# VHH binders against DNA replication and repair protein RecF (recF): the designs that were tried, part 9

Target 1, 363 residues: DNA replication and repair protein RecF (recF), of Pseudoalteromonas atlantica (q15zz5)
Amino acid sequence: MKLDSVQIRNLRNLQHVTFKPSHGVNFILGINGSGKSSILEAIHYLGFGRSFRTSKHKNVIQNEQESFTVFCECLEDSTTQRLGLSRSINDTVSVSINGIKGNKVSDLVSLLPVQIFTPQSSDILLGAPKLRRKYIDWCLFHVEHSFLTCSNAYSRLLKHNNALCRKQQVGYANPQRVYWTDLLAQYGSELTEFRNAMMTRLIPLITSNLAQFLPEFCVEISYYRGWEKGLELNEALTKSADRDYKNGYISVGPHKADVRFKISGKPAQEVLSRGQLRMLVAALQLATTQCLMSYTQKTCIFLLDDVGAELDAAKREVFIDRLLESNTQLFVTAIEEHQLEFIDKYQNKKMFHVEHGQVREES

## First folded at step 1 (VHH)

Design p06 (framework vhh_7pa5_2)
Fold by ESMFold2-Fast, scan of step 1:
Structure p06 (fold): chain B 363 residues (1-363), chain A 125 residues (1-125)
Amino acid sequence: as target 1 above (363 residues)
Amino acid sequence: QVQLVESGGGMVQPGGSLRLSCAASGFAFSTYAMSWVRRAPGKGPEWVSTISSSGSYTSYADSVKGRFTISRDNAKNTLYLQMNSLKPEDTALYYCATKYSSGWYQVPHTYFDLWGQGTQVTVSS
């Protein structure tokens, strides 16, 4: 779906903002602190249910207000959808879909595939394995209908098995532990099959993008499933049982999975400069929109924050061009118009100026 | 409907052997871990052995380790317990059992919720 209108209330310094974006590319201009990143943060809530700037929803609510609200009208196949999300100071969430309240956040975010590129996006490469698992799982969530059910089942079973490991009266030989470990192995194996299939789809797309963004390097991409090579998951769980009981948690399985990036046998983050790491992340993020388009025919909304500082002009132009080629609706922030000298070539574009929490479309 | 039926019990001399069978019907037997539980007269149920759904993992109570062997035939929907070197203290009603409700619920007070009728094993001279 593409955003046809966006309305934001009481989010950061945005008291009441309404604008109608282009279905192609939208340039959001303003000085630091004007509210341009807050506009992207609002759209990010619709696609992720959370902020990309803070883990605390209360910090996103405007001072002296009880809640913030983000509302949009989306167009898909000439049908208009009306979607909304509100977060209150009491940490309650309310989701509305076509005037019907009481929906889950997952119901909303499944309708609006949103991806983002910010300075912090390099944490995919520099941060913990959980961020790389989230990268794969975002793709699976939007491409595979049964993924969320499997993933949620595995998470519940993992928590239950961890609780059994923490009880001192339950040993590895206990029939209760054996039963729950067997179920964990079944759902964990299914989750791993989803991730293996998705990595098979993503790797060629990432490699194609790297030919444009990082042609001087050969980046090897591999998926680690989260347990010892040569063993089935049930065998790995049996082998680790004594240690898991002693330590109080399950130490093997897809919750330990990772994606590895290497250049000439060394981790990519040890070889690449900060700017080159951003190129690798750009290739990764672009691959998600390409994957979604090729396997679901759905379009993605893409948020580029601080593009003028992260990419040189030529690479920035290529990134935007490739996203638009994937029929992505794009929102790009910049401080000044001259940072986007190439924008005059785009026909389906709008320019918005943000000052003191107010938005104005350039005529 | 959903059912477990044990057989193979009987009277044996101390040091003797017995093979118990449990026929499962009405559910996808090959996807469930299966257990043997025994109940001696006037006592509560005592867990004896468990086998995983695939048969790759087995576990035993300390009182029967080295003497009993649990196995399964998923093609026949049948669970087995081979009992060797039987002792008078092994005298009990033997049940096959499983955790049939597969909800990711909190651990219940009673672990198993699908039981057979039981088969009597008496070890006496």
Scores: ipSAE 0.000, ipTM 0.201, lowest interface PAE 17.1, mean pLDDT 83

Design p07 (framework vhh_7pa5_2)
Fold by ESMFold2-Fast, scan of step 1:
Structure p07 (fold): chain B 363 residues (1-363), chain A 126 residues (1-126)
Amino acid sequence: as target 1 above (363 residues)
Amino acid sequence: QVQLVESGGGMVQPGGSLRLSCAASGFTFSDYYMSWVRRAPGKGPEWVSTISSSGSTTSYADSVKGRFTISRDNAKNTLYLQMNSLKPEDTALYYCAKVDTAMVYEYWGDDAFDIWGQGTQVTVSS
């Protein structure tokens, strides 16, 4: 779906903002502190249920207000969808879909695929494996109807099995303990099958993107499923059982999975400069929008925040061009128009100026 | 403050029916996926069924598919399990469980089953 209208109330310095974005690319211009990143933050709430700038929803609510609200009208196959989210000072959430209240945040975010690229996006490569698992799991959440149910079931079973290990009340050979680990292996294997299928789709797209973003490097991409090669998950769980029981947690399974990037046998994050790491992340993020377009015909909303900090003009241009080729609706922030030296070639675009929490469309 | 209270269990003959209820309090019930889990004598606990926050999506263990129906009433903060064509092997203590509403990005891999109730006993015998 593409945003046709956005309304923001009491979010950061945005008291009451309404604008109609282009279905192509939207350039949001303003000095630091003007509210341009707050516009992206509002759209991010519709796609993730959270801020990309803070874990505390209270910090997003405008001073002396009790809540913020983000509302949009989206076009999907000639039908207008009306979506809304409010967060209150006591951290309660309210979600509305087509005038119907009582929806869960997951119901909202499943309808609106949103991705973001910021200066901090290289943390996907430099951070813990959990961030790389989240990358692939975002794709699965939007592509595979049953993924969330499977992932949630696995998380529940993992928690229960970890508790059994900590309590040390029954040994691994006990039939009750064996039943829970067998069930964990069943859901863990299904989750791993989803991730293997998704990696098979993503790797060729990432490799194609890397030919434009990092042509001087040969990046090897592999998925580590979270346990020893050559074993089924139930066999791996049996092999680690004594250690897991002693240590109080399950040590093998998809919760230990990782996506690995290597250049000449070395981790890519040890070889590439900070700017080159951002290019690798750009190739990864672009692959998600291409995957959605090619395998589901769904389109993505993509947020590019402060891209002038690390990417040169030529790299920004190729990134934007490739995103638009995937029928992505794009929102790009910049301080000055000259930082977007190539914008004159885009016909399906809008320019917005943000000053002191107010938005004006350039005509 | 979070509490789950199961009810509706009892003794029934094979082929009979029972309806279980779970009354939820201390959290926003309509925001959470909910599940039924059972523990049979001499066996480990077994997941039975899950329902999405809106009620639009349901899933079932293969052992109960076509016989059990999970449902919810968000206005009453109540979860239900309609059990038909009961078999002796359905004999178990049945628990209601809250599933975290974790978003894939922020809360993926979050532990679930934070709160379980005391359970309600179902016995299928002649």
Scores: ipSAE 0.000, ipTM 0.176, lowest interface PAE 10.8, mean pLDDT 82

Design p08 (framework vhh_7pa5_2)
Fold by ESMFold2-Fast, scan of step 1:
Structure p08 (fold): chain B 363 residues (1-363), chain A 125 residues (1-125)
Amino acid sequence: as target 1 above (363 residues)
Amino acid sequence: QVQLVESGGGMVQPGGSLRLSCAASGFTFSSYGMSWVRRAPGKGPEWVSTISYSGSDTSYADSVKGRFTISRDNAKNTLYLQMNSLKPEDTALYYCARDQVYEYTYSDTWEFQHWGQGTQVTVSS
């Protein structure tokens, strides 16, 4: 799905903004503080249900206002979809799909695959394992219709089993605890099979992309499922049961999974410079759009925010070209158009200028 | 009753050093990874550093790498952040946070839960 029109109300300094993006690439120009990152933030809400800049929704609502709203019209196979999300100061969320209210945020975001590349995206490599799990799980959410149900079930069961361990009301031999642990193993094993299958498909795409971005390095990518090799999850949970009971939490399972990147046996983050890490992240995020196109034929909306310093002009051009080859709709921020002199080669493009929270299309 | 209490903040000149401490109680400290997170005036939360339950693995944000060192004392249930070569950009309220289970979800759930009241660090001349 491609965005045909976007309307933003009372989000940051954007009081009332409406624009019609290109289905190809959209360059959003303006000085710092003009509202260009807020435009990406609005689109990010449609694809993730949250801001990439703050955990507090009320901080995104314009001062003196009760709510913000993001609305879009999308085109899919000659059918127009009308999607909207509103967030109020009282922490209430409202989602509309084709005029019908009362939808879940997951209903909205499943329709609009959105990815983002910002200075903070290197945290996929440098941050906690949960960020690398999110990378895989984003792909699964958009490719596997039953993934979210399985993931949510596992999360609920994990929370319940952790509470049983912590409260110590139920000893390790209790049949009720065995019941809950068996359910946890069932859903955890299904989650792990989804992730194994997804990693099998992502690794070749990442490797292909790395040939363009880091041709001088051979990056080995591996998935750690979150428990001892050679054991079924039920066996691992049984083996750790006494420790988990004592410590008050489940210590093994897909919630401990990770993705590892190595160069000549060393962690990639110890070998690569900051700029080279950005190139590895670009290769990873390109792979998600390629995977989505390959397995679902869905297209991705991709947000590039403030990436000029880490990716040189040649690498940035390759990144944009590869994304467009996957039929991706791009939104790129910049201060001046001369920072993007290669844009003249793109035919399906639009230029937007942002000043004091107002947007205008270049003629 | 998970409790995290930060201390050690203060005002310091650029290039100075501070050591932050976090006293943990209400859970088995040695079984959890721990993190430091900061919030600068007018900004959202920024992850600073993480340490594994045993102390064998650490990671740092690019902005602090080479200047900050995270460590822990499992016998004392205490997390530390040694901050060297401080810059005005390091001015923020610093929180310690316990590693939490975070699975993929499109809810309003924040990634870090169970963090303390914070300790203020101000770097100015």
Scores: ipSAE 0.014, ipTM 0.220, lowest interface PAE 7.6, mean pLDDT 82

Design p09 (framework vhh_7pa5_2)
Fold by ESMFold2-Fast, scan of step 1:
Structure p09 (fold): chain B 363 residues (1-363), chain A 125 residues (1-125)
Amino acid sequence: as target 1 above (363 residues)
Amino acid sequence: QVQLVESGGGMVQPGGSLRLSCAASGFPFSDYAMSWVRRAPGKGPEWVSTITGSGDYTSYADSVKGRFTISRDNAKNTLYLQMNSLKPEDTALYYCAKATTYYYGSGSYLPFDYWGQGTQVTVSS
């Protein structure tokens, strides 16, 4: 889906903003604090249901306001969808789809695939395994219709099994533990099969992108499913049962899964410089848009928020070119036009200037 | 210590009948709703039937309605499932389950906190 119009109310310093983006690339220019990252934050809410800048929705609502609202009109194969999200100061959420209210956030975000690259995106490589799992799971959420149901079931079963480990007093397997462990193994195995299939699709795309972004390195990519190789999940859970009971949590399963990146046997994050890590992340993020296009024919909205100027003009150009080759609708922030010297080569583009929370389209 | 012990399973031909029993101990049986849940090979758990603590109300999954009857004997701390007109698709491990409290927050949880080992029911010719 492509955004055809965007309306933002009471989000950060954006009191009332309306603009019509290009279906190709949109350059959003302004000084730090003008509101350009807030525009991307608004679009991010439509695709993720949350901010990329804070976990506190209250901090996103304009001071002294009761709520913020983001509304858009989207075009997909000549049909128009009207999507809206509002967050209130009491932390309630309202989702509207084509005039119908009371939808779940998951209903909204499933319609609008949004990806983002910011200076913090290197946390995929430097952070906890959860961030690498979220990378795979975003692709699965948009490609596999049953993934969310399976993932939610596994999360609920994991919480229940963890509670049983904490509350039960018997050190041996009992009928209740065996039953709940078996359910956990069933849903965990299904979740793992989804992730294995997705990694099989992503690795070739990432490798192709790395040939362009880091041609001097051979990056080995592997998926660790979260338990001992050679065992089925139910066997691993049985083997760890006494330890899990003593510790009060389930220690094996897809909630422990990770994606590993190695160069010459060493973790890539120990070998690569900060700039090279950004290129690896760019290759990973590009692969998600390519995967979505190749397996679903859906297009992605991509947010490139490089307000710190952490990508030089040449690297930014290459990244934008490859995203556009995947029929992505791009929103790119920059402080000055000199950071976008290459923009004249793009035909399907718009320029927007942001100043004091107001947006103006350049002719 | 909550204990639930199922019995009465076995092999039966299509159209046959079986009666499952569940002996409960370690909790005030008459204060809790009790359920039967089954798992077919390679499938997830399927709720079958529930009976209130008093026995005054029963409910059934659409797949078994009219064929299965849930009952309880509170004096004997025993739950029963009378299964009639059995079909091959009824083949499963059948569990006796004690009701738990729901969490009404951001997600629903499974409505049971204690289960037995299960009893196998196989319907084949």
Scores: ipSAE 0.000, ipTM 0.140, lowest interface PAE 21.2, mean pLDDT 81

Design p10 (framework vhh_7pa5_2)
Fold by ESMFold2-Fast, scan of step 1:
Structure p10 (fold): chain B 363 residues (1-363), chain A 126 residues (1-126)
Amino acid sequence: as target 1 above (363 residues)
Amino acid sequence: QVQLVESGGGMVQPGGSLRLSCAASGFTFSHYAMSWVRRAPGKGPEWVSTISDTGGSTSYADSVKGRFTISRDNAKNTLYLQMNSLKPEDTALYYCAREDLWFGELSYDYHGMDVWGQGTQVTVSS
């Protein structure tokens, strides 16, 4: 789905902004503090229900205002969809889809696949395994209609089994405990099968992208499912049961899964420079949009924040070109015009200037 | 069709008690965290309490801690709020609200409420 019109109210320094993006690539220029990253933040809310800059929604609301609103019109197969999201200072959310209120945030974000590349994107490699699981799970959420239900069921069962471990009143052989552990193993195995299938799709795409971004390195990519190799999940749960009861939590399962990147047997993050880590992340994010287009025919909206600071001109051009090959609608922020010298080759493009929280399309 | 229907409101004297109920339909109730939110006359919405999908975790606004208890019955698709030691300041329209799903590592802010009921009026007055 392509954004045809975007309206933003009371978000950061954007009091009231309306613009009509290109279905191809959109270049957003402005100095730091002009509001250019706030435009990406607004679009990010439509695709994730949250900011990429802060965990506190109230920090996104303009000073002395009680809420912010992001509204868009999207084109899908010649049908216009009207989508809206508002967040208030009291942490309440309102989601509207085609004039119908009372939708959940996940209903909205499922309609608009949004991905982002920022200076902080290297946290996926440097941070906890949770961020790498999020990478896989985002793809699954947009590709597999039953993923959300399975993931939710596993999370719910994990919380319940953890509570049983903490109480320590129910031994492993108790029929009630066995029932809950068996359900956990069933949903955990199904969740793991979704992730295995997705990794099988993503690894070749990542490897292809790395041939252009980090040709000097051979990056080995593997998926650790969260428990001992050679065992079924129910066997692993049985083997860890005594330890889990002593510690008060389930220690094995897909909630412990990870994606590992190695170069010559060492973690990639110990070998690669910060700039090279950014190239690895770019290859990962690009693979996501390529996978989505290949398996769902859905188009991704891709946000590139501060592209001139993170990627050199040649790598930036390759990244943008490959994103556009996947029919991605692109939004790129830059401070200076020289960072965009290669843009003249693009036909389906628009240029926007952001100054003092106001947006102007270059004529 | 997602529907939340609140009941149990009414007039009560300061120090009294009321129990609110919320009947949920049109979705798998046991998969969602649920919240109570109130709106006092002339004020904006104030979050009161949240309960996790299984009932194993609860949280409360500072103004109601020790006085209110949130609970749920997943077999009956019903959310409850037991209100004790009621104060005039508790006078408000009380809404049942559904939180967005937390799905694996893609956690969308579980503090956000995506569906609200019609509300039930609580008046604390002598």
Scores: ipSAE 0.012, ipTM 0.227, lowest interface PAE 8.4, mean pLDDT 83

Design p11 (framework vhh_7pa5_2)
Fold by ESMFold2-Fast, scan of step 1:
Structure p11 (fold): chain B 363 residues (1-363), chain A 127 residues (1-127)
Amino acid sequence: as target 1 above (363 residues)
Amino acid sequence: QVQLVESGGGMVQPGGSLRLSCAASGFTFSIYDMSWVRRAPGKGPEWVSTISSSGSDISYADSVKGRFTISRDNAKNTLYLQMNSLKPEDTALYYCAKGTPYDYVWGSYEESYFDYWGQGTQVTVSS
């Protein structure tokens, strides 16, 4: 998917911004606080339905405004699509697709695959397992039509089963509780099958990228499905039932799944330097664009926020070159001109200067 | 095919009461959090109330807290909103909405209460 035009209203310090990006690479320059990261945040809303900087939509709305709006025109097989999202201070969302309102957020984000690399992207390796699950699930959402329905059903069933455990009023053998646990096992097993298939696709791509990005290391990648090996999910839930009832939550299932990275038997994050961890993350992120292209023919929009602090110029150049090889539309933020000295080699590019929430294209 | 059909709206004087109902079909109602959303003339949508799939967790907008009560009957696939002490400011189209307070795909709290909206039922509070 390629963005042809972007309009942003009342998002952070961006009161009214309109620009036409390049289908190749877009360099967005400005000092901290100018609004350059807010431009990426707006595009991120179109691809994720949320901010990468905060969980609270109210914090994204410009002070003294009732809502923010992000609108774009994008190309799909030479046909222009018009996409819009608006969030209000009263916690409502409005999604428009080709002039039709009342669409789901999932309808919007399925049309525009967006990925992001920021200083916080190393949290995929250093943070909680949920960030590694999000990595797999983003790929599944864009490749498997039925994934979101299954994933959302599992999430709701998990919440309900956790509530039943917290009440501690009925034992596991109660017919009502058995009913909910059986449903949880059915959706959880289907979710796990989707993830196993996706890991089978992603591991070879990640390994191939690591041969170029981190050739001095042999990184072993494994998937933990979230419960004891050798058991079906319903058996694991039965085995843990007394513990779950006592503790007030379901302790086994795909909500406990994780992706593990090891080097010579040790967690990769204990062996690799900060810069090497970013190369591992870069290999992971590149694999998502490769997977999407190979299985769906879709191209990705890729956001690189504040990478000047995290990657030196040579590593940044390599990363950008590899993303462009996957036919990705890139948006790169930087503070300093010298961080982008290699830009002269790119012909399909645009440069934008951001100052006090205003955007100017460099001719 | 998801369907949400609201009923129970009408005209009432300030201080009066109305009970709204929403009949749900085309999905497993009992596993979804449900919400009420309203749209007043000339204004954007305003979230009113949410009830969890089990009925255990309930939340209200500050403007209606203490006056409105949300409830559900999972056996009948029906959502309710009991509205008491109605004010002229409550005049709006009221929508039943299918909601998801947690989006497992993104591994975060996704406050997307409005995956699907009903047709709406009109509530008019006037003297």
Scores: ipSAE 0.007, ipTM 0.271, lowest interface PAE 8.7, mean pLDDT 82

Design p12 (framework vhh_7pa5_2)
Fold by ESMFold2-Fast, scan of step 1:
Order: sequence, then structure tokens, then C-alpha cells
Structure p12 (fold): chain B 363 residues (1-363), chain A 123 residues (1-123)
Amino acid sequence: as target 1 above (363 residues)
Amino acid sequence: QVQLVESGGGMVQPGGSLRLSCAASGFTFSEYTMSWVRRAPGKGPEWVSTISGSGGSTSYADSVKGRFTISRDNAKNTLYLQMNSLKPEDTALYYCARDWSEYDLPTYSFDPWGQGTQVTVSS
């Protein structure tokens, strides 16, 4: 689905903004604080149900207002969909799909794949393993219909097993505990199969992208499933049962999974400069849009918020070109037009100027 | 404070039907995947069924497929389990359970069960 129109009300400094983006690439220009990142934040809400700038929804609502609203009209194969999300100061959320209210945020997010690149995206490499699992699981959510149900079942069972360990009401050899760990192993194994299949799809795409972004380096990518090699998950859970019971949590399983990046046997984050790490992140994010296009034929909306110009002009051009090749609808922020000197080569583009929370399309 | 209160259990003859209810409070019900879990006398707990927050997706244990139907009424913050063609093997204490599944993928959390409601299938 591509955005055909976007309407934003009472979000940050955007009081009432309406614009019609290009189905190709959209360049959003303005000085820092003008509202250009807020436009991307609004679109991000449609694809994730949350801000990429803050965990506190109240901070996104314009001062003296009770709520913010983001509404869009989307086009997919000549069919128009109307999607809306509103969030109030008391943390209630309202989702509308084609005029029908009472939808869940996950109903909206599943319809509109949105991906983002910001300076903070390097946290995928520098942060906790959870962020790398989220990277894989975002792809699975949009590509595999049964993934979310499996993932949620595993999460439910993990929390229950952790509670049983903490309470110590029932020993690890008790039949009731054995039942719960067996069920955890079943769903955990299924979740791991989904992730193994997805990594098999992503690694070649990432490697291809790295040939353009980091041709000087050979980056080794591996998936750690979250438990000892050579064992089935049920065997690993049995082996760790005494420790898990003593410590009050399940220590093995896909909730401990990670994606590892190495260069000559060393963690990539220890070898690469900050700018080179951003190139690796760009290759990873680009792979998600390529994967989605290859396996679902769905279009992705990509938000590129590089206000610090951390990608050099040549790499930014390659990134944009490759995203467009995967039929992605792009939204790119910049402070000045000269930061985008290559834009004249794009035919399907629009330019928007943002000043004091107002948006103007360049003729 | 999160609260889950199950009801609707009772005694029924083999082949009979019962409808279980779970009244939820203290959270935004429509944002959470909900499940039914049962525990038979002298046995470990068995997962029975799960329903997504919107109600658009459901799943069932092989032992109950075709006989049980999970549903929810988000306007009433209530989860249901319609049990048909009941068998003696369905005799158990039935629990309502909440899972956290807001906006970020994935989340590895599961809230405590409710008090449970007893279902007895006997002649």
C-alpha cells in the first residue's frame, strides 16, 4: 500500500497538515525544529502505533490539546483504503479502518509496512539483542501469517514458566512443570524455525547490499538461536532446569536469540567506525524492504530521517536508488536542498517545505 | 490493577454444552491476546485456545478443535469459550489468561491467570 494523502492534527508543532505524497520519493525540507521529523513521526504511528522519538504518547500531543490524529488514504492495486489513528492524553488509542472504529493497532500495522532509518538506528548493532530480534520479527510479522500467533504463544508460556520458577511452589521434576516446559519447547522450536527461514532469506540480501555500502569489508552474519548447539530445545531446557529453578527464570530459548556480525572474527562494532556502522544498518534496513517485495509483493513505506547528514551524499543516493528498485515509497528529510544534489535524476518525486509547522509543496 | 474473573462452569452430561466467561478489568482489553488454559485433576495444565486482541485470529488445541469456540466482546471486556460435545476428558478447572502484545514485535510477557472455573463432565 502507498500513501495517497496524509492528514495530521495536533501532533507536535503540526496543528493541521494535509499533503499528497508521490508514490516514489518525497523530500521533506526544513530547518531543525520546523516539523519535518514530526511528519515522519506521524507516518511512523500508522506503521508501528508508536513514536520513534519518545515512549510517552502525551509528549507527542500538541500543547493544550486533548489528542492527536493521523489519517491517510492508501492506494493498492486501484483500491483506496482509509486508515486513521488517534491517541489521547489519557493513553487511550482509537483506530479506524475504512470508517469502522474499534480496531486494534495491530490491525492497522499489519496493513501498512513502515520501516525507518534514523541516527538512532545504529542501536540495532550497539544495543541489546532484543533490538536485533525485533529486526527479524518485523520481517516475519509482514511475511508469515502464522508468526504473530506463535510468537505470542511463546511469550505467554515463557512468562508463565518464569513465574513458576520464581514461586518455587513446584519442583523442576514435577509433572506440572514438565508439561509447561514441554509446551514452551514446542512453541519455541516453531518460533526458531520461522527465524531460521527468515535469516536464510535476509543474509543474501544484506550481503548484496554490503557490496555497495561496505565493499572493503567481509561481514560474517550468523544467527544464534538462544541455546547450546547440537541440542533440541527440550533437551536444553531439561539441562538448565536446576539453574532456572534456582535463579527464577528460563535461561535458554529463542527469547535469548541474537544476530551476530563479525569481521575477521571480531564483533563488527569493534572494527567499524560510526559512519561505517551506519552503512551496515542501512544494508540491514534495505534488506527488509527487498525481502517484503520478494515474498509478498507488498510495497513498503520507508522513512529516512538523516538530519545530521551521517550518510554521505553518494551512499544516500545508492540507498534511495535501491529502495526505489524494491518499489518502496520514500520520505526523506533534509535541512537544505544542496544535501540532495542528486535529486534531479528522479522523475517520480515531490518536494515539501516545512516551516513553523506548516507544509508547502514545491511547484 | 489487572483482574480476570472466570464464570460459567458447572456439571454437565457427556455430549452437553457450557459457555465460560471471563470478565477483564484494569487494562485495555482490546490490545491483548487472551487464552483459555485448563487443569484436570492430577494432571498438568493444558493450553486450550487463544484469540487475538481484535478477535480476527483464533487457535485451538487438537483435543478441542471442532468442539470449542473462543470469542470476545471488546465493548464488554469479556472473553468467552463455547464448549460443545463435552467429553469426560474435558473435566478440569478452566483459567482465563492475558498476554502482552501491544505495538512492538515481539513482546515476551504473560500475565497471571484468573481464579478459574470448574467444569465437570460425568454421568
Scores: ipSAE 0.000, ipTM 0.202, lowest interface PAE 13.9, mean pLDDT 82

